# Ledger of designs, part 4: VHH binders against Daf-12-interacting protein 1 (din-1)

Target 1, 171 residues: Daf-12-interacting protein 1 (din-1), of Caenorhabditis elegans (g5egk6r2213to2383)
Amino acid sequence: QRWFYKHFPMVWTGRLALKSTEAMINLHLINGSETFLNDVLGRQVTEENPRRDSVKILQRLRLDNGQVEHIYRILTNPEYACCLALSSVNNIENLKENDTNLKSHFIDYLINKKIAGISSLGEVETKFKSARVHVFAPGEIVNRYLSELATSLHDYLQNTDTRYLLIVFTN
Short names: E, the ipSAE of ESMFold2; O, the ipSAE of OpenDDE; V2, 0.75 times the mean of E and O plus 0.25 times the DockQ between their complexes.

## First folded at step 1 (VHH)

Design n6 (framework vhh_7n9e_1; at its last look DockQ between E and O 0.52; V2 from the best seeds 0.00; counts 0 for: pae E 7.0 > 2)
Fold by ESMFold2-Fast, scan of step 1:
Structure n6 (fold): chain B 171 residues (1-171), chain A 125 residues (1-125)
Amino acid sequence: as target 1 above (171 residues)
Amino acid sequence: DVQLVESGGGLVQAGGSLRLSCAASGFTFSSYDMYWGRQAPGKGREWVSGISSSGGSTAYASSVKGRFTISRDNAKNTLYLQMNNLKPEDTALYYCATGEYDILTGPYLEYEDYWGQGTQVTVSS
């Protein structure tokens, strides 16, 4: 996790939700527009420009139906921000619990069902009302993307037991 | 919590047109992909058409492509199906729906989809 803090800006911290299950995550921007991401998530915790404190998975995208190029286009959209999501907890005592929740209820869930999560951020008034969020677990599509775009990051993730999600924001 | 109410069905002659509406409430309509399905007497449910949350992408079953147009008005929380050149084979109860899966990569998966009560479309020859 410390390696990520040194190489990729931490741009957001909050809750990732799926049904009644939540995990605290940090988002590290690895590619795309920080300004787009800030517009989508909110730049600061104020009444004029409220920052979102959660991203809720509302629907699912099938990864097993042969639509590989359609899905890959989501990762390579020109109006986007691509983030690495890592487990976060300020209380060290709760770190294991949060990390276990991220793995079992999000990472393993998405992998085992061969799906990605989908959310829309239209619940918060933003400049980009059609903004969508895609939540990807490690797998063939993510590995292809990272190997082409971020070789050093890909090598690091392959050589460590780092639990992560790739979260992509698009207009 | 999710409520879907369809309207606009009726009796029409072959070659005619109808416009169906679906009023959505109890969820953030603009955040969900939506679709229309239908069920003919003595048949199973059939997916008809789907539309992405923003309205930017649409998909159609081969049996209706070129004749039906799906659209949505997120400001009004309303989904539409414009049905042209209707055939007797289009006779069915038409439902609007949303569910667990994206309509472009998984347009019909029976995992806790939310369906309205439907609106009857009857096409006479």
Scores: ipSAE 0.241, ipTM 0.611, lowest interface PAE 3.7, mean pLDDT 81
Fold by OpenDDE, look of step 2:
Structure n6 (fold): chain B 171 residues (1-171), chain A 125 residues (1-125)
Amino acid sequence: as target 1 above (171 residues)
Amino acid sequence: DVQLVESGGGLVQAGGSLRLSCAASGFTFSSYDMYWGRQAPGKGREWVSGISSSGGSTAYASSVKGRFTISRDNAKNTLYLQMNNLKPEDTALYYCATGEYDILTGPYLEYEDYWGQGTQVTVSS
């Protein structure tokens, strides 16, 4: 865990929403443009440098063989931002509930439905840039991506019971 | 609070036209794709049409393709459905919605997040 946070620092924290369910997540940039991500989400909760509070999933993408190449293009584009989403730590009680929500209503849901979650973030005045968001649960595509481009991270995730989502921000 | 308010429905003869409107509030309208659905009496909800957030892409159910046109005005937070050459089988409660759906193929109605009260469209033979 210490290794992970050292190499992949947290760049954002906020709510991930799907239907009536929400989970608090931390985002860790693992590949792509930090500048782009910052422009989209913000980092600090200040008047001059605000941060978005949430990302809401409202659309889905069926994951099939026809999507693999498209997804890989997205994941490997250096102009985009690829992040690992982890459960946010508050207190023990909140953490358990949050972990349950993240697991049951996001990770397992996406896996069971064989889909990626899709969100569209609009531009907010001069504060935030617009982006499309892809949310992936662990699976064949994500594993392949990590094994090829982030081997150390892949190994870390395989050897730990870490619940995570892969979230990609595109313009 | 998210609100969707449909209007423009009514009684029309076969071959006639109607234009539906959906006024949206409580969310960043321009950030999300929108769609129209309908529900006929005794039938389940049916997807009718969808439009991308920017309005650059549209999709239609096969049953309405060529007759209906979806559009939006993001400045007015309004979704539209122009319905031409209406048929009795188009009789239904029409509703606008956001929710979980495939951006390429249309909405998954069972995953709808938000919809209005609907506006009744009745087409007489």
Scores: ipSAE 0.020, ipTM 0.371, lowest interface PAE 5.0, mean pLDDT 86
Fold by ESMFold2, look of step 2:
Structure n6 (fold): chain B 171 residues (1-171), chain A 125 residues (1-125)
Amino acid sequence: as target 1 above (171 residues)
Amino acid sequence: DVQLVESGGGLVQAGGSLRLSCAASGFTFSSYDMYWGRQAPGKGREWVSGISSSGGSTAYASSVKGRFTISRDNAKNTLYLQMNNLKPEDTALYYCATGEYDILTGPYLEYEDYWGQGTQVTVSS
């Protein structure tokens, strides 16, 4: 919908990876520092200032062992960059396969295992700042965050039955 | 691709020492927590030791604490396990892995963890 893109323009497109599976995603900044996010992902000012092209999940965080308040602090900290990740329709010929991979190998996987994904993006001098990355599927704490802090977005996502991940970049 | 390659195993007498190495590639090694696990024949996988990405925090299973020392060299992308005062019950396939964020609880070994092929350690009496 035009409402979503007007309020949350795309800030990055690239690959989200886990094991041998990839899905193309668009990121839309929901909360936090756009400057930090651009420093981490790249600004694409010239061909010599490229963007990062992927985020790979290598570690995971249990969500069912009492870490609720820690997770909520990650989601709500304005110094971080909290993004909504949606399937990218602009950059892939196999739209159905990409949607299926995102749903089955990322969203459903994270929900069923009750985990968040973790990645680390290394510093590259003059090009990229380093960051820790947390990847959350829809669930109790993410729904609480959206319902309390981004109510209109939460309503939009529910009413359109939109598949998504929440991806948070921290320093 | 993430690749983890263990080495340094072998046959050693009880009371002896071995130093295991794990060469890492395909990811930014210095940004990830790492751990050692082991699997004895006919037994499940056992978490042995973990180390934070910086090397500043370590944790050990009670069965090896005081005898094993985990370390890492982030400049060489290498994880180490120094094993002293080895006992026959330490006989196992030892593997390095990266997985759970919280190394203090020990990683929960899952099919989806990134792990090496392992190096055999056999401790004879």
Scores: ipSAE 0.022, ipTM 0.481, lowest interface PAE 7.0, mean pLDDT 82
ESMFold2 (binder alone), look of step 2: mean pLDDT 82; pTM 0.832

Design n7 (framework vhh_7n9e_1)
Fold by ESMFold2-Fast, scan of step 1:
Structure n7 (fold): chain B 171 residues (1-171), chain A 126 residues (1-126)
Amino acid sequence: as target 1 above (171 residues)
Amino acid sequence: DVQLVESGGGLVQAGGSLRLSCAASGFTFSTYAMYWGRQAPGKGREWVSGISGSGGRTAYASSVKGRFTISRDNAKNTLYLQMNNLKPEDTALYYCARDSLVYSSGWYTPEYFDYWGQGTQVTVSS
């Protein structure tokens, strides 16, 4: 918890959405370009106009049809940022509900359907019309990626049974 | 350098009121969410309340909701906590803290705050 915060700075907070379901998440950058991530999420200007407030899953990517090579191409894109998404506290009264929503409506949903979520960030910003967001639940592909990239983080997540998503931004 | 200095604590009887202040310096106060936390004797730190940089959004722990009010004066770089209907269970060291992110849109656990004050003691007698 203290170790995690010191090694992987929180870079964004907001809503993750799928259809009518939402959960508040914190993004922690674990690999890639913070500059690219800040560009696609929006630069801070004022509190009244903060960074992008949400990431909405609009499409799905099948993980059970031999797309392993495609996934690794996403993860090795030269313009990318890889983040760990954790449940956020929007206030203390909703802490359990938010954590439960993240697990049941996002993590378990993606695992049970054997899919990853896909979003696009180019709707408002023409500069990033090709930008993509991929949302992955824990699983074989994510476990392999984390064990190769960040073995200490992978061990930490397994030992603490932390509920998380891996969110990858690419252009 | 960032500095947070709390004041306004003291001894008060159950049912009474106190107003705490936190004077901030060394950063652009209005761009950071600010928090009040507390630590009772023999217990860990717990989050009490939070307020956005502009003051437009506030949040409270269930144990204090309806009794405490968080506010800020950005012109004076000061954070406040108005505490009404105090209970013996509110006895604690109260401290203010700064969010680790500029223009944060969410609320985080105390481990994610980057600066804390030394605290001001509040004792509620029964």
Scores: ipSAE 0.000, ipTM 0.130, lowest interface PAE 15.5, mean pLDDT 77

Design n8 (framework vhh_7n9e_1)
Fold by ESMFold2-Fast, scan of step 1:
Structure n8 (fold): chain B 171 residues (1-171), chain A 125 residues (1-125)
Amino acid sequence: as target 1 above (171 residues)
Amino acid sequence: DVQLVESGGGLVQAGGSLRLSCAASGFTFSDYYMYWGRQAPGKGREWVSGISGSGSDTAYASSVKGRFTISRDNAKNTLYLQMNNLKPEDTALYYCAKVGSSYFLPTSYDEFDYWGQGTQVTVSS
């Protein structure tokens, strides 16, 4: 685990929400612009520049053959930040429940419905009103992305059976 | 306007080494995954190596793994390929590339945007 945290710094911690279900996640930047990500999520908890404490899945993107090119454009957009979302490890007793919620209510949900989650950041008072968030579960598209663009990370995730989501922020 | 300029190729004997460079301009270099590909005489293009924007993750084609090392200097907007223990089969025109925002995740070098002229590597036996 030390290898992962050294190479992919935790850039944000907060809630991932879908309907009435929430899980606490840590975001680790794996590619793209940390400056863009920090601007979108907020660095300070102030009235003028509030830090986001949650990402809410509001829409769904169907993962069929007609969407493949669109999805790869999202993953390869020049103005983006690509993060791994891992279960928060702040409390060992809560970790098991939180990890189970992340797996059952988010990862398995997205896989079983064959969808990605979409959130809009355009309703907040930020300069990135057009910013979008896409939430991907492990699957063919994500595995292909990681195997080509982050081989050591892909090997680590497969070998450790780590439960994760890929979260992509774009303009 | 995106520009990629490869350099560092040349003629070398089998078992020798070369270091290739790619000077990038016209985009935020550190935000992009970068790649090296090659095309040998009479053969199609093949992917050689890739490196993430931060430099934390690298990937290699099986034919070069253990012999080639990809690296980048984001302060200088430069991509490198250190090639050791060169073989006659490594003779090719070498290109660096990035993927444009409108294209698929690259499965072959044909999908890459912003080709330079490349740099020729010739390995004699």
Scores: ipSAE 0.000, ipTM 0.121, lowest interface PAE 16.6, mean pLDDT 75

Design n9 (framework vhh_7n9e_1)
Fold by ESMFold2-Fast, scan of step 1:
Structure n9 (fold): chain B 171 residues (1-171), chain A 125 residues (1-125)
Amino acid sequence: as target 1 above (171 residues)
Amino acid sequence: DVQLVESGGGLVQAGGSLRLSCAASGFTFSSYAMYWGRQAPGKGREWVSGISYSGGSTAYASSVKGRFTISRDNAKNTLYLQMNNLKPEDTALYYCAASEGYTIEYEYSGEYDYWGQGTQVTVSS
């Protein structure tokens, strides 16, 4: 929808990987520092603008172990960028496969295992800043965070059955 | 067949020390993060410590930090827990566990992919 893209412009597109599965995602910044995010990921693909091509989930974080306060501290880090990840539109055949992969191999996987995904992005020849990445599927923690931070976005996502991940970058 | 076998438990006086071992087989030990957990009588399972696949990162529960040391020997497929200055409240069944991709630097616990049957530690007084 026009409303979503107006308020939350796309800041990056690339691959999200888990095990042997990949999905192409668009990141929309919803809170935090665009400057920090650009330092970590790079800007849109142009001949002169380098960027990271992918983020790979390498570790898991249990969400059912009573560490809710610790998880919220991740979301309030001073050097921080919080993004909504949506399936990237390429073409109609790729969109169907990509959307299915995002749902089945990422969203449903994280929900069914009651986990968040974790990645670490290292410095690449001083071009890109290092960052820790947390990947959250829809659930209690995300719902509470969005209801406090972005009530209109939260309402939109609940009403549209939009398939999404919340991806948080911290220093 | 995946197997984790703990040993080294026993009866010890308060202030004493014990060293626990966990022998792993049936999976690529050097590719897994490893953990120690415990369960005291009448209580739930409690995470004690974790160590990364390389041994480069370790984490400890606040109740044991400074007293316990986790380590591993990937050549021997063995995990260790050195327990010093033991207290009566450390009395529990101690088990080792393996899991795909927990963050070792964080104080997180949960269900593991594999765990052993445990070794009993009893601290007197």
Scores: ipSAE 0.006, ipTM 0.164, lowest interface PAE 10.0, mean pLDDT 79

Design r1 (framework vhh_7sr4_2)
Fold by ESMFold2-Fast, scan of step 1:
Structure r1 (fold): chain B 171 residues (1-171), chain A 124 residues (1-124)
Amino acid sequence: as target 1 above (171 residues)
Amino acid sequence: EVKLVESGGGLVQPGGSLRLSCAASGSIFSINAMGWYRQTPGKQRDLVADITSGGSTKYGDSVKGRFTISRDNTKNTVYLQMNSLKPEDTAVYYCAAESYYDTLPGWEEEYDYWGQGTQVTVSS
């Protein structure tokens, strides 16, 4: 974990929700625009600064019917941010439960259904940019993307039992 | 959410030409393919032509060689150029967008989208 935190500092922490379940996650930017991500999620410099505190998955994208090209088109959008999401250890009571929820209700769910999660972050507050959010579990699309983008990160994830999601923000 | 607005329909004589346009707005990147379907009274809709985001095209057998589908990505608009029109081409033409989204129950979902339709009449 020390290697990962050294190379990919945390850019956001909050809740990821799917139906009636939620897990606390940290986002680590691995590619794309930090400025875009801050405009979308907000930047908490002080307690009073606005920041989105959650991302809720509301829609699904099928991955087993020719979606690979579509996903790569999303990833080549000029305004995007690609993040690795890990279970949050900061200020979490019962870390075991949070880690289990992330695996069982998010990672395994997305894998078993062969889907990606989708969220829309819209105009609810005019101070934030709108964005579409794609939430991917480990799999062929993610492995290919990471092997092309960051060989060392890909190797790290293959050689550890790290529970993660790949979360992509685009305009 | 995707909204589709058709234009360009009308009355034309046999052998004439028309160009239909369909302007898409909203969640454009969620679209798998866009295309045109047509429907005559008492029949189900059939495929006229479709085009993927990558530019690959498919045509219904009855219109191959006469109709051409194209897309202007800058305007998020698909076009259907209809040449050598026949009375049999008379129909309501619908623009359609196929979503990549799965419509699993119990979630807020995006669905496949259809325009309101535009009438094309080929008659003397």
Scores: ipSAE 0.010, ipTM 0.154, lowest interface PAE 9.7, mean pLDDT 77

Design r10 (framework vhh_7sr4_2)
Fold by ESMFold2-Fast, scan of step 1:
Structure r10 (fold): chain B 171 residues (1-171), chain A 124 residues (1-124)
Amino acid sequence: as target 1 above (171 residues)
Amino acid sequence: EVKLVESGGGLVQPGGSLRLSCAASGRTFSSYAMGWYRQTPGKQRDLVADIYSGGSTKYGDSVKGRFTISRDNTKNTVYLQMNSLKPEDTAVYYCAAELSGTYWFDSPTEYDYWGQGTQVTVSS
């Protein structure tokens, strides 16, 4: 729908990686600070804040160790930026491969291991050396978040059986 | 034991071409990422090219459009085709490969295995 692109414009395109697997994704801002997101992603081109073309998952957060409230605070913090990550490819063959990688090596992997992915975005010459990326698969906490904050988006994702991740930029 | 052996380096004139090969032994790498990195004296090692198990690639900004990474899984080998070589490309080129582990978060670097390096010199 047109309402989707109007309210959730694409803010970034690039690669999401886990050692041996990579998927091309588009990010759509759904909640939080656009200013913070702009600063962290490097949309304003500066030497101190270079634009990123990839995010590599290097660490994990265990979800079964009583992290529910902590995660919900991360998702709902208005000073952070919460994005919807969708598969991004130009042709049918690439779409199938990329979608399969996104599902099997990211979504299913995170769900089966009961973890979220974490990466650091800070570099020695940026003002956001403490910035982190959190990668969440669909699940109880994400579904609750979407149903509370964006019921129409939640319905859209369920009705279209869309493969997605939530990627939240924190500091 | 895993061993990576680079070959194909040498002296070449500006504008020339070289093809580097990296033969892996000790295990099969067809489902793992492999890459090429380079280092010049006095500088940190930097990315030349990565290739992932599914065939997707990433290149360093200075080599995009000039270099091509590829793999032959039946020969357990990764290649770097270098075209339009410049004096600035002079470096020791290293082959790298991913560790097969239970968890992908156990290594501080993306690549756990490294070759000994091969010298590429671009000059007259």
Scores: ipSAE 0.000, ipTM 0.110, lowest interface PAE 11.5, mean pLDDT 76

Design r11 (framework vhh_7sr4_2)
Fold by ESMFold2-Fast, scan of step 1:
Structure r11 (fold): chain B 171 residues (1-171), chain A 125 residues (1-125)
Amino acid sequence: as target 1 above (171 residues)
Amino acid sequence: EVKLVESGGGLVQPGGSLRLSCAASGLTFSDYAMGWYRQTPGKQRDLVADITSGGSTKYGDSVKGRFTISRDNTKNTVYLQMNSLKPEDTAVYYCAVRESYGLYYTPQLSDYDYWGQGTQVTVSS
């Protein structure tokens, strides 16, 4: 929707991958450093600074094993960028399929397994060799984070039943 | 369809060695973590060893220092080298596959999506 795009800049578009499934997503920065994010993802496709066009979930983090403090530290890391991932498509005939893939193969998968996804950023040259990506589905941890950080956004997401992921980049 | 085929079990004397193999098909093997579990009648399956897609290993306390897990991505096979075998190692050994979870938590039985049929290891004089 228009008010969302007005308040949160779209900073990247590309593919989110898990196993053999992909979904096209837009990332909207909601907190943290745009400079850090641009260094990690790349902004311009060049020989010296290639832009990343995909993020692949390679590992999983258990959310049900009592490590709430560890997980919350990921969300509050001082060198980070926090983004909302929303469904994106290249043409109208892919819209429903992409939305279904995002819901069934990413959001529902993470919720049902009680996990967050993890990726390494080593496939693209960056200034931050230790950079990590964490992919969170809607749930108690995300709701607590958003209610503290962005109350209006949290209200919007709950009232509209928007399909989203919270994607956090940390050093 | 994912399929795991185990081999190498058998009867061995205390102090002997065996090498178990598990050949996997129907998946991109190099993307997955592989585990070995063992079970005695009437008990739950217990962790023997686990190896991530990146080669990091974790062992059950009772086998640490005696058993070695390894993988060969060119052959889509995981191995368990068992040395200094004891009668207490007698069990059915199962190969299992899971998505790679990383090393900051211990895999649970529910984390493994596919299991082999099991191979009997008997340590007796």
Scores: ipSAE 0.000, ipTM 0.255, lowest interface PAE 11.6, mean pLDDT 79

Design r2 (framework vhh_7sr4_2)
Fold by ESMFold2-Fast, scan of step 1:
Structure r2 (fold): chain B 171 residues (1-171), chain A 122 residues (1-122)
Amino acid sequence: as target 1 above (171 residues)
Amino acid sequence: EVKLVESGGGLVQPGGSLRLSCAASGFTFSSYAMGWYRQTPGKQRDLVADISSGGSTKYGDSVKGRFTISRDNTKNTVYLQMNSLKPEDTAVYYCARDEYGSGSYYELLDYWGQGTQVTVSS
């Protein structure tokens, strides 16, 4: 995983929630605007201006043939921020069952249901009242996007059989 | 045409009880899990209780021990018995068909009733 961390440094650590299920994740920016990402997640780590420590999925998006163009527009917008969260044993060292939670309760769940997760980030703490997050599991659309974005990244994920979530912050 | 119709909501004093009913039509009721969810203004819908087609139940932490979900497949109806009601139980209560048997993932539910208001106040 050293190659991945070298090329895509961690930009955020926090909780990903889907109803009553939670997992600790690390976000790695792979494409788009780091400035936008920092604006929606916050830069401050003080008590006066706390950085966002969780993202909760509140809605779903069905993945069917009619949505391919719409989804691809979301993934390829350079004003947005595209991040990866890897299913990693390293997260278990934080006394969380992150690998089991992320893989079985989020990644496999989204794949089996053929859906993406959506949430609103329009809180008092953000500049962007319409800010949203879209959460995608591995699948045809995401695999095509990654292979076109960076063949080396796509090859790394395929060759290591690494499970992941693609998390896109939109406005 | 899937249709869910809630009834039994109302105003009740703290410590009181209410029984909600949800009459279902337009599908094979006995084959689906059914859930009760609640929503307060400005908040997401939270799981109150879920019952599988086989009768196994799941409850939200805040209502466990106070509320009981049950079903009657001959009447195509799911019930929520609410005991020891608290002011924080004030919400619109929604009946939902749980197509996936998820219970905890309300975001995936496609069929909801219109809701019934429960107000717990003195």
Scores: ipSAE 0.000, ipTM 0.126, lowest interface PAE 12.7, mean pLDDT 76

Design r3 (framework vhh_7sr4_2)
Fold by ESMFold2-Fast, scan of step 1:
Structure r3 (fold): chain B 171 residues (1-171), chain A 124 residues (1-124)
Amino acid sequence: as target 1 above (171 residues)
Amino acid sequence: EVKLVESGGGLVQPGGSLRLSCAASGRTFSDYDMGWYRQTPGKQRDLVADITSGGSTKYGDSVKGRFTISRDNTKNTVYLQMNSLKPEDTAVYYCAAKYPSLYGTWYEDEYDYWGQGTQVTVSS
């Protein structure tokens, strides 16, 4: 996780939720607009500058062959934000449970069902901009995207046992 | 967030009929796919019927032709009309809701919200 801190800005820490399961994640921006992402999530928690504290997966997108072009267009939009999501090792009381939840209830779930997760973040007054969120597990489409866009990151992920999700924020 | 409340279960004789209702609370009921599942003690939960946000329906093989699922988006309610009931239809019936899948058919474990269940007993 130190390698990611050195090469990509950590832009957000919070909860990822699916059904009754949660995992704490850190988001590292790898492509797209940091300004857009800050408008959606917030940058820091203060009385004046609040931040969203969770993203909840509410819908599913099938990763069938017929949708490959549509999915790739989501991943390659240059005007929005693409992040790498890693298990948070901050001040979590049960670090092992968090890592296990991320793998078993998110990564393995998405891979085994051959789906991506979808969330919708609503506009909150003047504080937060709305966004659609797509959550992708490691796989052929993500590998293709990363090999073209972030070759060094792709190489690092293939040479390690790093558990991750790719999370894309669009308007 | 969606809360589901089921009603209409009870004791009925073979050949009888029951209508189950599932009242949903939530601002976007019309956007959800809805389903009915049933569970008998010692068995896995089985699909009875489902209905998409667009109105497309699917039925389990054992109930096809006897049961009808419908929805009323104005009343935020899903119905299961059960006709020609048989002793093997005895089970706890559960209402379930999920945000739509973009393609394909989903299984029980993909539903996001579940009701408490309502008992249906078919016995003389």
Scores: ipSAE 0.000, ipTM 0.220, lowest interface PAE 11.0, mean pLDDT 79

Design r4 (framework vhh_7sr4_2)
Fold by ESMFold2-Fast, scan of step 1:
Formats: C-alpha cells, sequence, structure tokens
Structure r4 (fold): chain B 171 residues (1-171), chain A 124 residues (1-124)
C-alpha cells in the first residue's frame, strides 16, 4: 500500500545512503515487503522469489544471516506494519533543535492535512499508540546503522504492543 | 534545548502534604510521557509516578493511594500531589521526560531528560 507516499510527501526528501549507486532510497509505511523492495530497487520486483531479492539487498548492507531473516520477517509480517519516514535536515545543529519536536510536527501534520482520514489526536493515537523516533545525524553512514535499527525495532515490537516506528534519517 | 525545572520541595512533618511542580521548556510536551522519580542516599533511583499522553498513569507501589500525578499541557507543567507523607518519602525528587510518544503505560522504561531535582524532607 502506497497511501503513505501519496499522503506524506516529506518521506521522499530523505536519503538512505547504501552506496554511490544508490543515491536516494525512500522508506515509507511498510505493509509488506513488495512495496519496500520496489522502492529500494526503484522498479517493480519481477523476480520469482521476493525473499531472495530481499536477502540480496540486505546482504549488500553487510548484515549476518540472522539479521537478514529478522528484518525480512518484520518487513513481511502484516502485524508489523511500520511507518518509516525519511526527512532532510541541513546540519547537525539544526537537527538537534528540530529532533526535540519532530514527532510533534509529524502528528500535527497528520491532523492538519487529514491524512488517511485522521482529523483528531485520538485517531493518531489509535494508529500510532506507541511510537519511537530514531534520528541519524548528517554525515553518518546510514547503512551501517540499519542493522542496529532493525534489531532495536524487533526488540521494541516484542516488548510493546505497538506496530508503529517513526524513523527519521538525514542526508 | 530541553529544560525541566522542579519546584515545591521542602521540609514537612509526617502526615503533611506537598505539591511538586515541573516546568518544561524547549519543546511541545503535550504528547510526551513525563514522570517523577526519587533517590535516597545509597539507593537506586525509583519510580514515583509516570503520566502518558493519553492520560494513563503508573505509580510505584510505595506511593499508590497517597500520591497523584497530573499535567497541564497548556503550561507544559507536570505536578505531583503528595499526601500522607512519611519519613520514608524523604528523597530528592526528579522530573523526567524522553520526548517519545507513548499513549499508554506500554512505555518508556527510561528517560533521557532530567531536571536538577528538588529535596523533600519528612521529619518532625
Amino acid sequence: as target 1 above (171 residues)
Amino acid sequence: EVKLVESGGGLVQPGGSLRLSCAASGSTFSIYAMGWYRQTPGKQRDLVADIYSGGDTKYGDSVKGRFTISRDNTKNTVYLQMNSLKPEDTAVYYCATDLEYYYDSSGPLEFDYWGQGTQVTVSS
């Protein structure tokens, strides 16, 4: 489902730096691995085995087999529908001032724009009942933190009843 | 810059009452979990009370029924009403938040932002 892309244009201003050949990859609301893989690959996944393609992408991030399987399970499990958002920031000082209220701004955006029919804080709280924000500083090698983020996401979901994780990446 | 400033501590006799206030600045706090913790010399910091964005509250076992946490989102302030104070309540009381969104008591276990603390002494 691409309703998150249609409704959250800010997601498309960020960057996931996997390598110079992958200058910009967009992360958005995950309902299943096919949509995520299409965005990562920049095209329709036409391979016979979506899991094999997922493994190839995750292996490029230098993840071990356990981390690959774990991330794949998160991405393909309908119970773990996640909200991943990419946002651009100018520099580390600007990030520090913005990151203290970024989640508040995101929630206000959802309400003000009536995204997916959300028009009240109560509706946002129902969909994003327990959410966390992970923010990466400008200049960090984002792909080296992806495995740690995936592990944290699994641990968070295992220890809470939340399915929503707001992830903010910087260029 | 996130800043938490506690006030309302002091000396009180057993059975008395105090109200602590925590004024928060540097962000919009209405959607974040906020809490009160206390520490006595030689002991670890213990949970007193937490309040979540949805209004849910959680209390430490030793204060249930005696203390009440509340918040005023228009003032970015969290309060701790302490009734029936006992000598065992003597501690430095800290206000805390982590700027993460929690609707109910499913989170957080730890906070990243802390105030300077305010001393509460219960003695005759």
Scores: ipSAE 0.000, ipTM 0.107, lowest interface PAE 18.1, mean pLDDT 55

